VH-VL binders against Sushi domain-containing protein 2 (SUSD2). Designs and how they scored, part 16

Target 1, 195 residues: Sushi domain-containing protein 2 (SUSD2), of Homo sapiens (Human) (q9ugt4r445to639)
Amino acid sequence: RLASAFGDPHFVTFDGTNFTFNGRGEYVLLEAALTDLRVQARAQPGTMSNGTETRGTGLTAVAVQEGNSDVVEVRLANRTGGLEVLLNQEVLSFTEQSWMDLKGMFLSVAAGDRVSIMLASGAGLEVSVQGPFLSVSVLLPEKFLTHTHGLLGTLNNDPTDDFTLHSGRVLPPGTSPQELFLFGANWTVHNASSL
Short names: E, the ipSAE of ESMFold2; O, the ipSAE of OpenDDE; V2, 0.75 times the mean of E and O plus 0.25 times the DockQ between their complexes.

## First folded at step 11 (VH-VL; framework fv_miptenalimab)

Design g03 (from g02 with light chain G28S S93T; at its last look DockQ between E and O 0.77; V2 from the best seeds 0.00; counts 0 for: pae E 2.5 > 2)
Fold by ESMFold2, look of step 11:
Structure g03 (fold): chain C 195 residues (1-195), chain A 124 residues (1-124), chain B 107 residues (1-107)
Amino acid sequence: as target 1 above (195 residues)
Amino acid sequence: QVTLVESGGGVVQPGRSLRLSCAFSGFSLSTSGMDVGWIRQAPGKGLEWVAHIYWDDDKRYNPALKSRFTISRDNSKNTLYLQMNSLRAEDTAVYFCARDRGYYDSRGWAFDIWGQGTTVTVSS
Amino acid sequence: DIQMTQSPSFLSASVGDRVSITCKASQSISSYVAWYQQKPGKAPKLLIYDASTLQSGVPDRFSGSGSGTDFTLTISSLQPEDFATYYCQQLHTYPLTFGQGTKLEIK
């Protein structure tokens, strides 16, 4: 199943629900207890090519860890529009090879502007550059059915519960923009749980 | 009802400092998703955005002013501040505090609630 | 910085007239435009946001249109209380710049 986040930031959940949440800070895209999978993203104003900052926000970084795997962060590279990959907070170099076999994951880079991450569980992430922001796609094997939470929704073939808060409360259909912001803000990453 | 009241304006000499305050009623400065800030208007001139502060305490400044002006807030007093240092004659203006419609409606940013303004005059 | 150029700077009109004020951005700002009304000695009042959405409590004789770089505020039938100065503002990119204003005066 595929879910994505892109643009300003626009989200498509695993069950197909679309929404926009123009947040600021770090957010849980996905948590899955099945494999202790955690995917977090940073949303912030972008810097345009002419040096100005956008008022609107988008994703500028994404981080992933599964179980006791290495922690990988992919973020927009400073100044130039490519991607930068961090392994346990240290920048990786792909000048000599375009892939790495890491603890619990396999990482490959295409042309410095697209990063693919394959996890031991079979989950995968693809990160690419989109204007002043990045685009993230998350692909989950079928075994994750009924095991996901976060901004990318509950993967259970029922889009009506995709706006489920951390407490388990489900926001009703026809949710207002104010309630959508509540849903997004509810999934804020706090410092102690940040990857 | 949301009310914004500025204070701290006055007549000062060039080179001196002044701190403006904006008291919020009916609205919490820490409300997630909403921004507040300062806009100024020189006599007979148009509006100029000065600075704003996000609900998470991040800040943005007009580039021409950021070396001399500092925005801050005290959430326990529900008060927004503008510290203005090394004042110049060109800083003479009415200073408004204002609330943005915020990120609740991410397509609809605009300053929807304004204070009455406080006047700063920088004169020899 | 994104420059917002308003036209005209002054507009003379009579009660009942239909008037339009334009605002041109120096680069595309999508629909992130607000329009404000300001009377002498008062704070600005929000009229329009997102280029065309009417703020709650604003009379429906006010309307906004445009996208990209060209935006228009229209008053379909002027009332005595509409004589004021009008500003556009872009909210797409920092700094959040205003147009220079259009003073609407009774003819």
Scores: ipSAE 0.361, ipTM 0.715, lowest interface PAE 2.5, mean pLDDT 85
Fold by OpenDDE, look of step 11:
Structure g03 (fold): chain C 195 residues (1-195), chain A 124 residues (1-124), chain B 107 residues (1-107)
Amino acid sequence: as target 1 above (195 residues)
Amino acid sequence: QVTLVESGGGVVQPGRSLRLSCAFSGFSLSTSGMDVGWIRQAPGKGLEWVAHIYWDDDKRYNPALKSRFTISRDNSKNTLYLQMNSLRAEDTAVYFCARDRGYYDSRGWAFDIWGQGTTVTVSS
Amino acid sequence: DIQMTQSPSFLSASVGDRVSITCKASQSISSYVAWYQQKPGKAPKLLIYDASTLQSGVPDRFSGSGSGTDFTLTISSLQPEDFATYYCQQLHTYPLTFGQGTKLEIK
């Protein structure tokens, strides 16, 4: 099942719910206790090719870890285009090889603007540059059913519970835009939990 | 009822400083996503964006004014401020504070609530 | 900076007329455009945001269209209270910028 985030930023949950959240900071896209999968993203104003700054935010970094795997962060290079990949907070070089077999995951980089991550669980991520922001796609196997939470929702084929707060409270599908902002803010990553 | 009320305007000589205030009522500046800003209008002229302050206290300025103007907010007083230093004759304008509706949806940026404005006149 | 070229600067029309005001952005700004109405001695009033979304409480005779670089505010049938100055604004990129304004006067 596929979920995605793109633009400034628009979210499509695993169960197909659409919403926009223009937060500023780090947020939980996905957590799954099944494999201790964690996907976090940073939302910041974008920098256009001419050096100007956007009014809205978009994803500028994505970090992923599963269990005791390595931590991989994909971020915009100086927010001016291109990608940087960090392994356990160290910048990786792909000058000699476009792929790496890491602890608990496989990483591949294409054309400097697309990163694919395959996790041991079978979960996958694709991070690509689109304009001044990142696009993120998360693909989960069916075994993750009922085991996910975060901005990308609960994977259970029920879109009515996709707006689940950290507390477990579920906001209705007709939640107002203002309340949706609060929903997004509810999934802020605290410093101690930042990947 | 949501209202914005500017104050602090007046007549000042060039080189002087002035601090404008904007009192918010009916909503809290501490609300997540509550972005606000200043817009000015010289006599008989169009609108000019001055500065913007995000809910997280991050700030943006008109490049022409950045060195002299400072935007700030005091959530405890539910008040927005504009500190203007080294004022010039061309700073003469009505200064509006306004709320950005962007926290409703990311693509809906616009100033949906405005104060009545406060007049600043810089003259020798 | 993104320039918003608004036209015309002045427009004369009669009650009941259909009128259009145009703004052209110096670069693509998607739909991040707002339109305001301002009357003498008053603060601007938001009419349209996101290029085509009508602000709550604004009469539906006002409409906005456009995407990319060309945007239009349309009043389908002018009412007496619609004679004012109108401004477009881009909120895509800093610094935020306004059009020069269009003064809509009674013919």
Scores: ipSAE 0.648, ipTM 0.854, lowest interface PAE 0.7, mean pLDDT 93
ESMFold2 (binder alone), look of step 11: mean pLDDT 89; pTM 0.929

## First folded at step 12 (VH-VL; framework fv_miptenalimab)

Design h01 (from f03 with heavy chain D58E; at its last look DockQ between E and O 0.78; V2 from the best seeds 0.65)
Fold by ESMFold2, look of step 12:
Structure h01 (fold): chain C 195 residues (1-195), chain A 124 residues (1-124), chain B 107 residues (1-107)
Amino acid sequence: as target 1 above (195 residues)
Amino acid sequence: QVTLVESGGGVVQPGRSLRLSCAFSGFSLSTAGVDVGWIRQAPGKGLEWVAHIYWDDEKRYNPALKSRFTISRDNSKNTLYLQMNSLRAEDTAVYFCARDRGYYDSRGWAFDIWGQGTTVTVSS
Amino acid sequence: DIQMTQSPSFLSASVGDRVSITCKASQGISSYVAWYQQKPGKAPKLLIYDASTLQSGVPDRFSGSGSGTDFTLTISSLQPEDFATYYCQQLHSYPLTFGQGTKLEIK
């Protein structure tokens, strides 16, 4: 099943719920205890080509780890406008080859502007550049059904519980703008949990 | 019922400083997701955005004013401030404080509540 | 800075007229536009946000449209209390610039 985050930032959950959460900081996109899968993202204001700062925020980095796999971060490259990939906090070079077979995952890079990550569980991420921000897609195989939490929602074929807080409390249907802020802020990454 | 009341305006010489205040009633400045700012209007002229402070204390300024103006707040007094240094004749204006709808409304930022303004006149 | 150019600068109209005020951004700003009404000696009043969403308490004769760079405020049947100056504002990028204003006068 596919979920995505793009723009300022706009989210489409695994069950198809759409929302915008204009956060600043680091957030949990996805946690799945089944495989100890964690996907986190950083949201920041953007800079337009003429140097002006956008008021809206968007994703500028995404990080992933599954179980005891390597930790991969994909972020906007500050000089080139493309993507930069970090393996366990060290920048990788793809000048010699466009792929890496890592602990628990496989990476490939296309044209410096698209990074694909395939995890041992069968979960996958695709990260690309979208204006001043990243576009992130997460694909989960069927075995993750009923096992996901975070900003990308609960994968259970029921979009009405996609706004589930860290505590397990579900925000009701017809969520107000204030409740959407509570949902987004509730999934903030704290220093001890940062990838 | 939310109200905003500006104070601290007056007549000053060029090169002097003033601090404007904006007192909030019916609304806490510490409310998460809500932002506040200053807009000014010179006599007979249009509106000009001055500065904005976020609920988490991040700040943004009109670049033309950033070297001389500082926005701040005191949440215990529920008060927004604008420190204006090295004042010039062109700073003569009515200064409004205003509440932005903030980012908790996902999209649709706008200044939805305004004070009545305080007048600053910079004259030799 | 993103320039917001309003037209016309002055508009003369009669009660009951349908009037439109346009605002053009110097670059794309999605739907991040607000419209304000200001009467002499008063603070501005929010009419429209997100290009087309009517603020609570604003009469439904006011409407907004547009996206990208071209935006329009429309008053469908002008009332005596609508004679004022109108401003657009972009809220997409800093600084949060206003248009120069449109003064709507009774004909």
Scores: ipSAE 0.493, ipTM 0.782, lowest interface PAE 1.5, mean pLDDT 85
Fold by OpenDDE, look of step 12:
Structure h01 (fold): chain C 195 residues (1-195), chain A 124 residues (1-124), chain B 107 residues (1-107)
Amino acid sequence: as target 1 above (195 residues)
Amino acid sequence: QVTLVESGGGVVQPGRSLRLSCAFSGFSLSTAGVDVGWIRQAPGKGLEWVAHIYWDDEKRYNPALKSRFTISRDNSKNTLYLQMNSLRAEDTAVYFCARDRGYYDSRGWAFDIWGQGTTVTVSS
Amino acid sequence: DIQMTQSPSFLSASVGDRVSITCKASQGISSYVAWYQQKPGKAPKLLIYDASTLQSGVPDRFSGSGSGTDFTLTISSLQPEDFATYYCQQLHSYPLTFGQGTKLEIK
């Protein structure tokens, strides 16, 4: 099942719920206790070609870890328009090869603007450059049903519970925009938990 | 009923300072997603954006005014401020505070609630 | 900075007329445009946001259209209370900028 986040930013949950959340900071896209999968994203204002700052935010970095795997972060390169990949907080170089076998994951980079990450569990991530921001797609195998939380929702073929707070409280599908913003903010990554 | 009420305007000499206030009612500045800003209008002229303060206290300024103006808020008083220093004749304007609906409606950024404005006149 | 070029600066029309005001952005700004109405001695009033979404409480004779660089505010049938000054605004990037304004007067 596929979930995505893109733009400034628009989210499509695993169960097909659409919403936007334009908060600034680091947020939990996905947590799955099944494999201790964690996907976090950083949302920041964008920089236009003329140097101006966008009013809205977008994803500028994505970090992923599963269990005791390596930690991979994909972020926008500083004003280069490309991607930068970090392995356990160290910048990787792809000058010699475009793929790497890492601890618990496989990493590949295409054309400097797209990164694919395959995890041992079968989960996959694709991070690509889209304008001044990143697009993130997360693909989960069926075994993750009922085991996901975060901005990308609960994978269970029930869109009515996609707005589940960290506490477990479920906001209704028709929740107000104000409450929806609070939902997004509720999934802020605290400093100690930042990948 | 949501209302914004500006105050602090008046007549000042060039080089002086002035602090404007904007009292919010009907909603709390401490609420996540509440962004607010200042917009001014010189006599007989158009609208000019002055400054913006996000719900998380991030601030943005008109580049032409950044060195002299400071936007801030006191959530406990539910009040927005604009500190204006080194005032110039060209700063003469009606100053409006306004709420940005942006975080409450995704991409629908706009100032949907305005105060009545407070007049600042800089004259020797 | 993103410039918003608004036209015309002045417009004369009669009650019942259909009128349009245009705003052109110096670069692509998607749909991040708002339109305001302002009457003398009053604060601006939000009419349209996100280029085409009508603000709650605003009569449906007001409409907005456009995306990218060209935007239009339309009043389908002018009412006496519609004679005022109108402004477009881009909220895509900082600094936020307004059009020069259009004063709509009675013919």
Scores: ipSAE 0.705, ipTM 0.884, lowest interface PAE 0.8, mean pLDDT 93
ESMFold2 (binder alone), look of step 12: mean pLDDT 90; pTM 0.938

Design h02 (from f03 with heavy chain Y54W W55Y; at its last look DockQ between E and O 0.66; V2 from the best seeds 0.64)
Fold by OpenDDE, look of step 12:
Structure h02 (fold): chain C 195 residues (1-195), chain A 124 residues (1-124), chain B 107 residues (1-107)
Amino acid sequence: as target 1 above (195 residues)
Amino acid sequence: QVTLVESGGGVVQPGRSLRLSCAFSGFSLSTAGVDVGWIRQAPGKGLEWVAHIWYDDDKRYNPALKSRFTISRDNSKNTLYLQMNSLRAEDTAVYFCARDRGYYDSRGWAFDIWGQGTTVTVSS
Amino acid sequence: DIQMTQSPSFLSASVGDRVSITCKASQGISSYVAWYQQKPGKAPKLLIYDASTLQSGVPDRFSGSGSGTDFTLTISSLQPEDFATYYCQQLHSYPLTFGQGTKLEIK
């Protein structure tokens, strides 16, 4: 099942719920206790090719870890328009080869603007540059049903519970934009939890 | 009822400083996502964006004014401020504070609530 | 900076007329455009945001259209209270910028 986040930023949950959350900070896109999968994203104002700053925010970095796997972060490169990949906080170089076998994951880089990450669980991520922001797609196998939470929602074929707070409280599908913003803010990554 | 009320305007000499205030009522500046800003209008002229402050206190300025103007907010007082230093004749204008509605509609950035404005006249 | 070129600067019309005001952005700004109405001695009033969404409480005779670089505010049937100055604004990127304004006068 596919979930995605793109633009400034627009979210499509695993169960197909659409919403926009234009927060600033680091947020939990996905957590799954099944495999201790964690996907976090950083949302910031974008920098256009001409150097101007966007009014809205978008994803500028994505970090992923599953269990005791390596931590991979994909972020926009400073003013280069490309991607930078970090392995356990160290910048990787892809001058020699475009793929790497890492601990618990496989990573590949295409054309300097797309990164694919395959996790041991079968989960996958694709991060690509789209304008001044990143586009993120998360693919989960069927075994993750009922085991996900975060901004990308609960994968259970029920869109009515996609706005589930960290506490477990479910906001209704018709929740107000104000409450929706609070929903997004509720999934802020705090300090030591940041990948 | 959401209202904004500017104050602090007046007549000042060039080179002086002035601090404008904008009192918010009907909603709290401490509310997450509330972005606010200042817009000014010289006599008989159009609108000019001055500064913007995000809910997390990050700030953006009109490049022409950044060196002299400072936007700030005091959530405990539910008040927005604009500190203006080294005032010039061309700073003469009505200064409006306004709320950005984007908090309530993520793609609908616009100033939906405005104060009545406070007049600043810089004259020797 | 993104320039918003608004036209015309002045427009004369009669009650009941259909009028249009245009705003051209110097670069693509998606739909991040707002339109305001301002009457003498008053603060601007938001009419349209996101290029085409009518602000709550605004009469539906006002409409906005456009995306990318060309934007239009339309008043389908001009009412006496609509004679005012109108401004477009881009909220795509900093610095935020306004059009020069259009003064709509009674013919």
Scores: ipSAE 0.853, ipTM 0.922, lowest interface PAE 0.5, mean pLDDT 94
Fold by ESMFold2, look of step 12:
Structure h02 (fold): chain C 195 residues (1-195), chain A 124 residues (1-124), chain B 107 residues (1-107)
Amino acid sequence: as target 1 above (195 residues)
Amino acid sequence: QVTLVESGGGVVQPGRSLRLSCAFSGFSLSTAGVDVGWIRQAPGKGLEWVAHIWYDDDKRYNPALKSRFTISRDNSKNTLYLQMNSLRAEDTAVYFCARDRGYYDSRGWAFDIWGQGTTVTVSS
Amino acid sequence: DIQMTQSPSFLSASVGDRVSITCKASQGISSYVAWYQQKPGKAPKLLIYDASTLQSGVPDRFSGSGSGTDFTLTISSLQPEDFATYYCQQLHSYPLTFGQGTKLEIK
């Protein structure tokens, strides 16, 4: 199943629910206890090529770890276009090769504009540049059915529970923009949980 | 029904300070996802965005005004403020407060509800 | 800063005419454009947001179009109450700039 986050930022959950949440900070996109998979993202205002700050926020970084795998972060490069990849918080270089076989994951880079990450579970992430922000896609194999939480929703073929809080409490369908903020903010990453 | 009422305008000398207020009725400034702001219009001129503030106190300013103007709010009084320091003749304008309809949804951004404005005149 | 170049500055037309006002952004702003009407002595009134979506209560003779850098407000059949000044505004990047305005006079 595929879920995505892109633009301002617009989210499409694994079950197909669409919403926009202009958060500022770090958020849980996905947690899955089945494989101890965690995907987190940073949202912040963007900087256009002429240096102006966007009013909307979008994703500027995404980090992933599964079980005891290495921790990979993909983020926008500061002064240049393209993506910067961090392995366990240290910047990697892809000038000599465009791929890397890591602990628990395989990653590859295409032209500095796209990073693909394959996890041991079969889960995958694709990260690309979209204007001042990232575009992120997450693909999960069927074994994750009923095992996901976070901004990308609960993968259970039932979009009505995609807005599930930490507590297990579900916001109703047709949630107002104000209540969508509650859902988004509820999935804020705290220091102890940060990748 | 949402209404916004500005107050605190008047005639002041250059270099002085003035604090504008905007009282909200029918809408809470503490509402999640809300932003509200100030727009001004000099006599015979167009509209100029001054500043806005999010429900979580995040703020943005027109860079030309940032050094002298401060936006703030008091949720217990449901009131938005603009503190204007070191006033200059060019600050003479009608000051409007306004609510943004867009909340966290960028596709809906626009100032959909405006106050009637309060006039600030800076003259010696 | 993103400049919004609005044209024409002045427009004179007769009741029943179809009129158009344009705004050009100095760089791409997607659809993050609003249009406002302001009558003398009053606050602006929102007409259109997201480049083409009518605000609630606005007559359907008003329409908006465009994306990227070029945007148009159209009044399909001008009415006497449409005498006003019209402004576009970009809401994509700070500062949230307005066009210079178009004063519409009914001939």
Scores: ipSAE 0.423, ipTM 0.735, lowest interface PAE 1.7, mean pLDDT 85
ESMFold2 (binder alone), look of step 12: mean pLDDT 89; pTM 0.934

Design h03 (from f03 with heavy chain H52E; at its last look DockQ between E and O 0.84; V2 from the best seeds 0.67)
Fold by OpenDDE, look of step 12:
Structure h03 (fold): chain C 195 residues (1-195), chain A 124 residues (1-124), chain B 107 residues (1-107)
Amino acid sequence: as target 1 above (195 residues)
Amino acid sequence: QVTLVESGGGVVQPGRSLRLSCAFSGFSLSTAGVDVGWIRQAPGKGLEWVAEIYWDDDKRYNPALKSRFTISRDNSKNTLYLQMNSLRAEDTAVYFCARDRGYYDSRGWAFDIWGQGTTVTVSS
Amino acid sequence: DIQMTQSPSFLSASVGDRVSITCKASQGISSYVAWYQQKPGKAPKLLIYDASTLQSGVPDRFSGSGSGTDFTLTISSLQPEDFATYYCQQLHSYPLTFGQGTKLEIK
């Protein structure tokens, strides 16, 4: 099942719910206790090619870890228009090869603007540059059903519970923009939890 | 009823400083997602964006004014401020404070509530 | 900076007329455009946001269209209270910028 986040930023949950959230900071896209999968994203104002700052925010970095796997972060390169990949907080170089076997994951980089990450669980991420921001797609095997939470929702074929707070409280469909903003803010990553 | 009321305008000499205030009623500046800003209008001229302050206290400025103007808020007083230093004749304008309607939805950005404006005249 | 070129600067029309005001952005700004009406001695009033969404309380004779670089405000049938100055604004990127304005006068 596919979930995605892109643009300004727009979210599509695993169950197909659409919403926007323009927070600034780091947020939990996905957590799954099943495999201790964690996907976090950083949202910041964008920088256009002409140097102007966008009013809206977008994803500028994505970090992923599953269990005791390596931590991979993909972020926008500073004013280069490409991607930078970090392994356990260290910048990787793809000069010699475009793929790497890492602890608990496989990493590949294409054309300097797209990164694919395959996790041991079968989960996958694709991070690509789209304008001044990143696009993130998360692919989950069926075994993750009912085991996800975060901004990308609960994978259970029920869109009515996709706005589930960290507390477990479910906001109803048709929730106001103000409440959706609070929903997004509710999934802020705090300090020590940041990948 | 949401209302904005500017104050602090007046006649000042070049080089002087002035602080404008904007009192908010009907909503709280401490509310997450509430962005507010200043827009000015010189006599007989168009609108010029001055500065904006986000709900999280982050700020954006008109580059031409950033070095001299400072936007701030006091949530306890539900008041927005604009500190203007080293005032120049070209700063003569009506200064409006305004609320952005749509931080929660990027498609909703616009200033939907405005104050009546306060006049600043910079002259020798 | 993103420039918003508004046209015409002046427009004369009669009650009942259909009028259009155009705003051209110097670069693509999606639909992040607002339109305001301002009467002498008053603060601007929001009419349209997101290029085409009518602000609550605004008469439906006002409409907005456009995306990318070209935007239009239309008044389907002018009423006496509609004679005023109109401004477009881009809210895509900083600094936020306005069009030069269009003064709509009685013919």
Scores: ipSAE 0.705, ipTM 0.867, lowest interface PAE 0.6, mean pLDDT 94
Fold by ESMFold2, look of step 12:
Structure h03 (fold): chain C 195 residues (1-195), chain A 124 residues (1-124), chain B 107 residues (1-107)
Amino acid sequence: as target 1 above (195 residues)
Amino acid sequence: QVTLVESGGGVVQPGRSLRLSCAFSGFSLSTAGVDVGWIRQAPGKGLEWVAEIYWDDDKRYNPALKSRFTISRDNSKNTLYLQMNSLRAEDTAVYFCARDRGYYDSRGWAFDIWGQGTTVTVSS
Amino acid sequence: DIQMTQSPSFLSASVGDRVSITCKASQGISSYVAWYQQKPGKAPKLLIYDASTLQSGVPDRFSGSGSGTDFTLTISSLQPEDFATYYCQQLHSYPLTFGQGTKLEIK
């Protein structure tokens, strides 16, 4: 199953629900208790090539950990326009090889603008550059069915509960655009849970 | 219905200050994910975006004006403000307050509700 | 700043005519364009957002098109109430600039 976040930022959940959430801050894209998988993202306004600030926000960083794995963050590089990869808060270099076998995950980098992460569970992330922002794709094997929460929705073949709040409350089908913003803001990362 | 009413315009001398107000009815300024702002129009001229303020109090300004103008709001009075300092002749305009359709939907951005405007004249 | 160059500045036309007003952005802004109508002494009225989506309550003789840098507002059969000034606005990047306006006058 595939879910994604891209642009300013547009989300496609695992069950196919589409929405836009122009938040600022750090958010839970995905939590899955089955493997203790956590994926978080940072959203910020962008800067265009002529130096102007975009009105919309987009993803500028994403971080992942599964169980007791290493913590990997992928973020926009502030000087080169490509991607930086951080391992447990320390910047990695890929000048001599394009891949690394880490604790609980394998990552590879293509051309400095695409990072792929494979987790021990079989879950995968792909992060690429899109203009002033990141695009993020998350692929989950079928064993995650019924086990996901966050901005990328509940993977249960039922898109009507994709807008589940942190408390477990489900926003009804036909949620207004204003209520979609409340859903997005509800998944804000707090300091104690930040990767 | 949602209505916006500006006030506080008038005739002032260059170098003076003026505060504009915009009273909102039928809509709460604290509504999450929505922003409001000011647009001005000099006599016989086009529209110029001045500033906006988000529901979470973050602000954006026209760079030409940000050193002299401050946008703010008071949620308890449901009122938007524009403080204008060190006024110049080129600040002479009708000032409109307006609501964006919503921050949450970039494909729906546009100023869909406007006030009637309040006139500021800066002359010596 | 993203410049919005609107053309023409003035347009004379008769009731029943089809007219088009163009707006060109100095760089790509996707579809983040709105069009407004303004009559003398009144606030602007939203016509079109997202380049081509008609605002509720606006007659369907108004239409918008374009993406990227080139945008067009079209009025298919002018009515007497359509003689006004029209503005485009980009909402992609700060500051949220307007075109300089097109005054549509009765011939």
Scores: ipSAE 0.521, ipTM 0.789, lowest interface PAE 1.1, mean pLDDT 85
ESMFold2 (binder alone), look of step 12: mean pLDDT 90; pTM 0.940

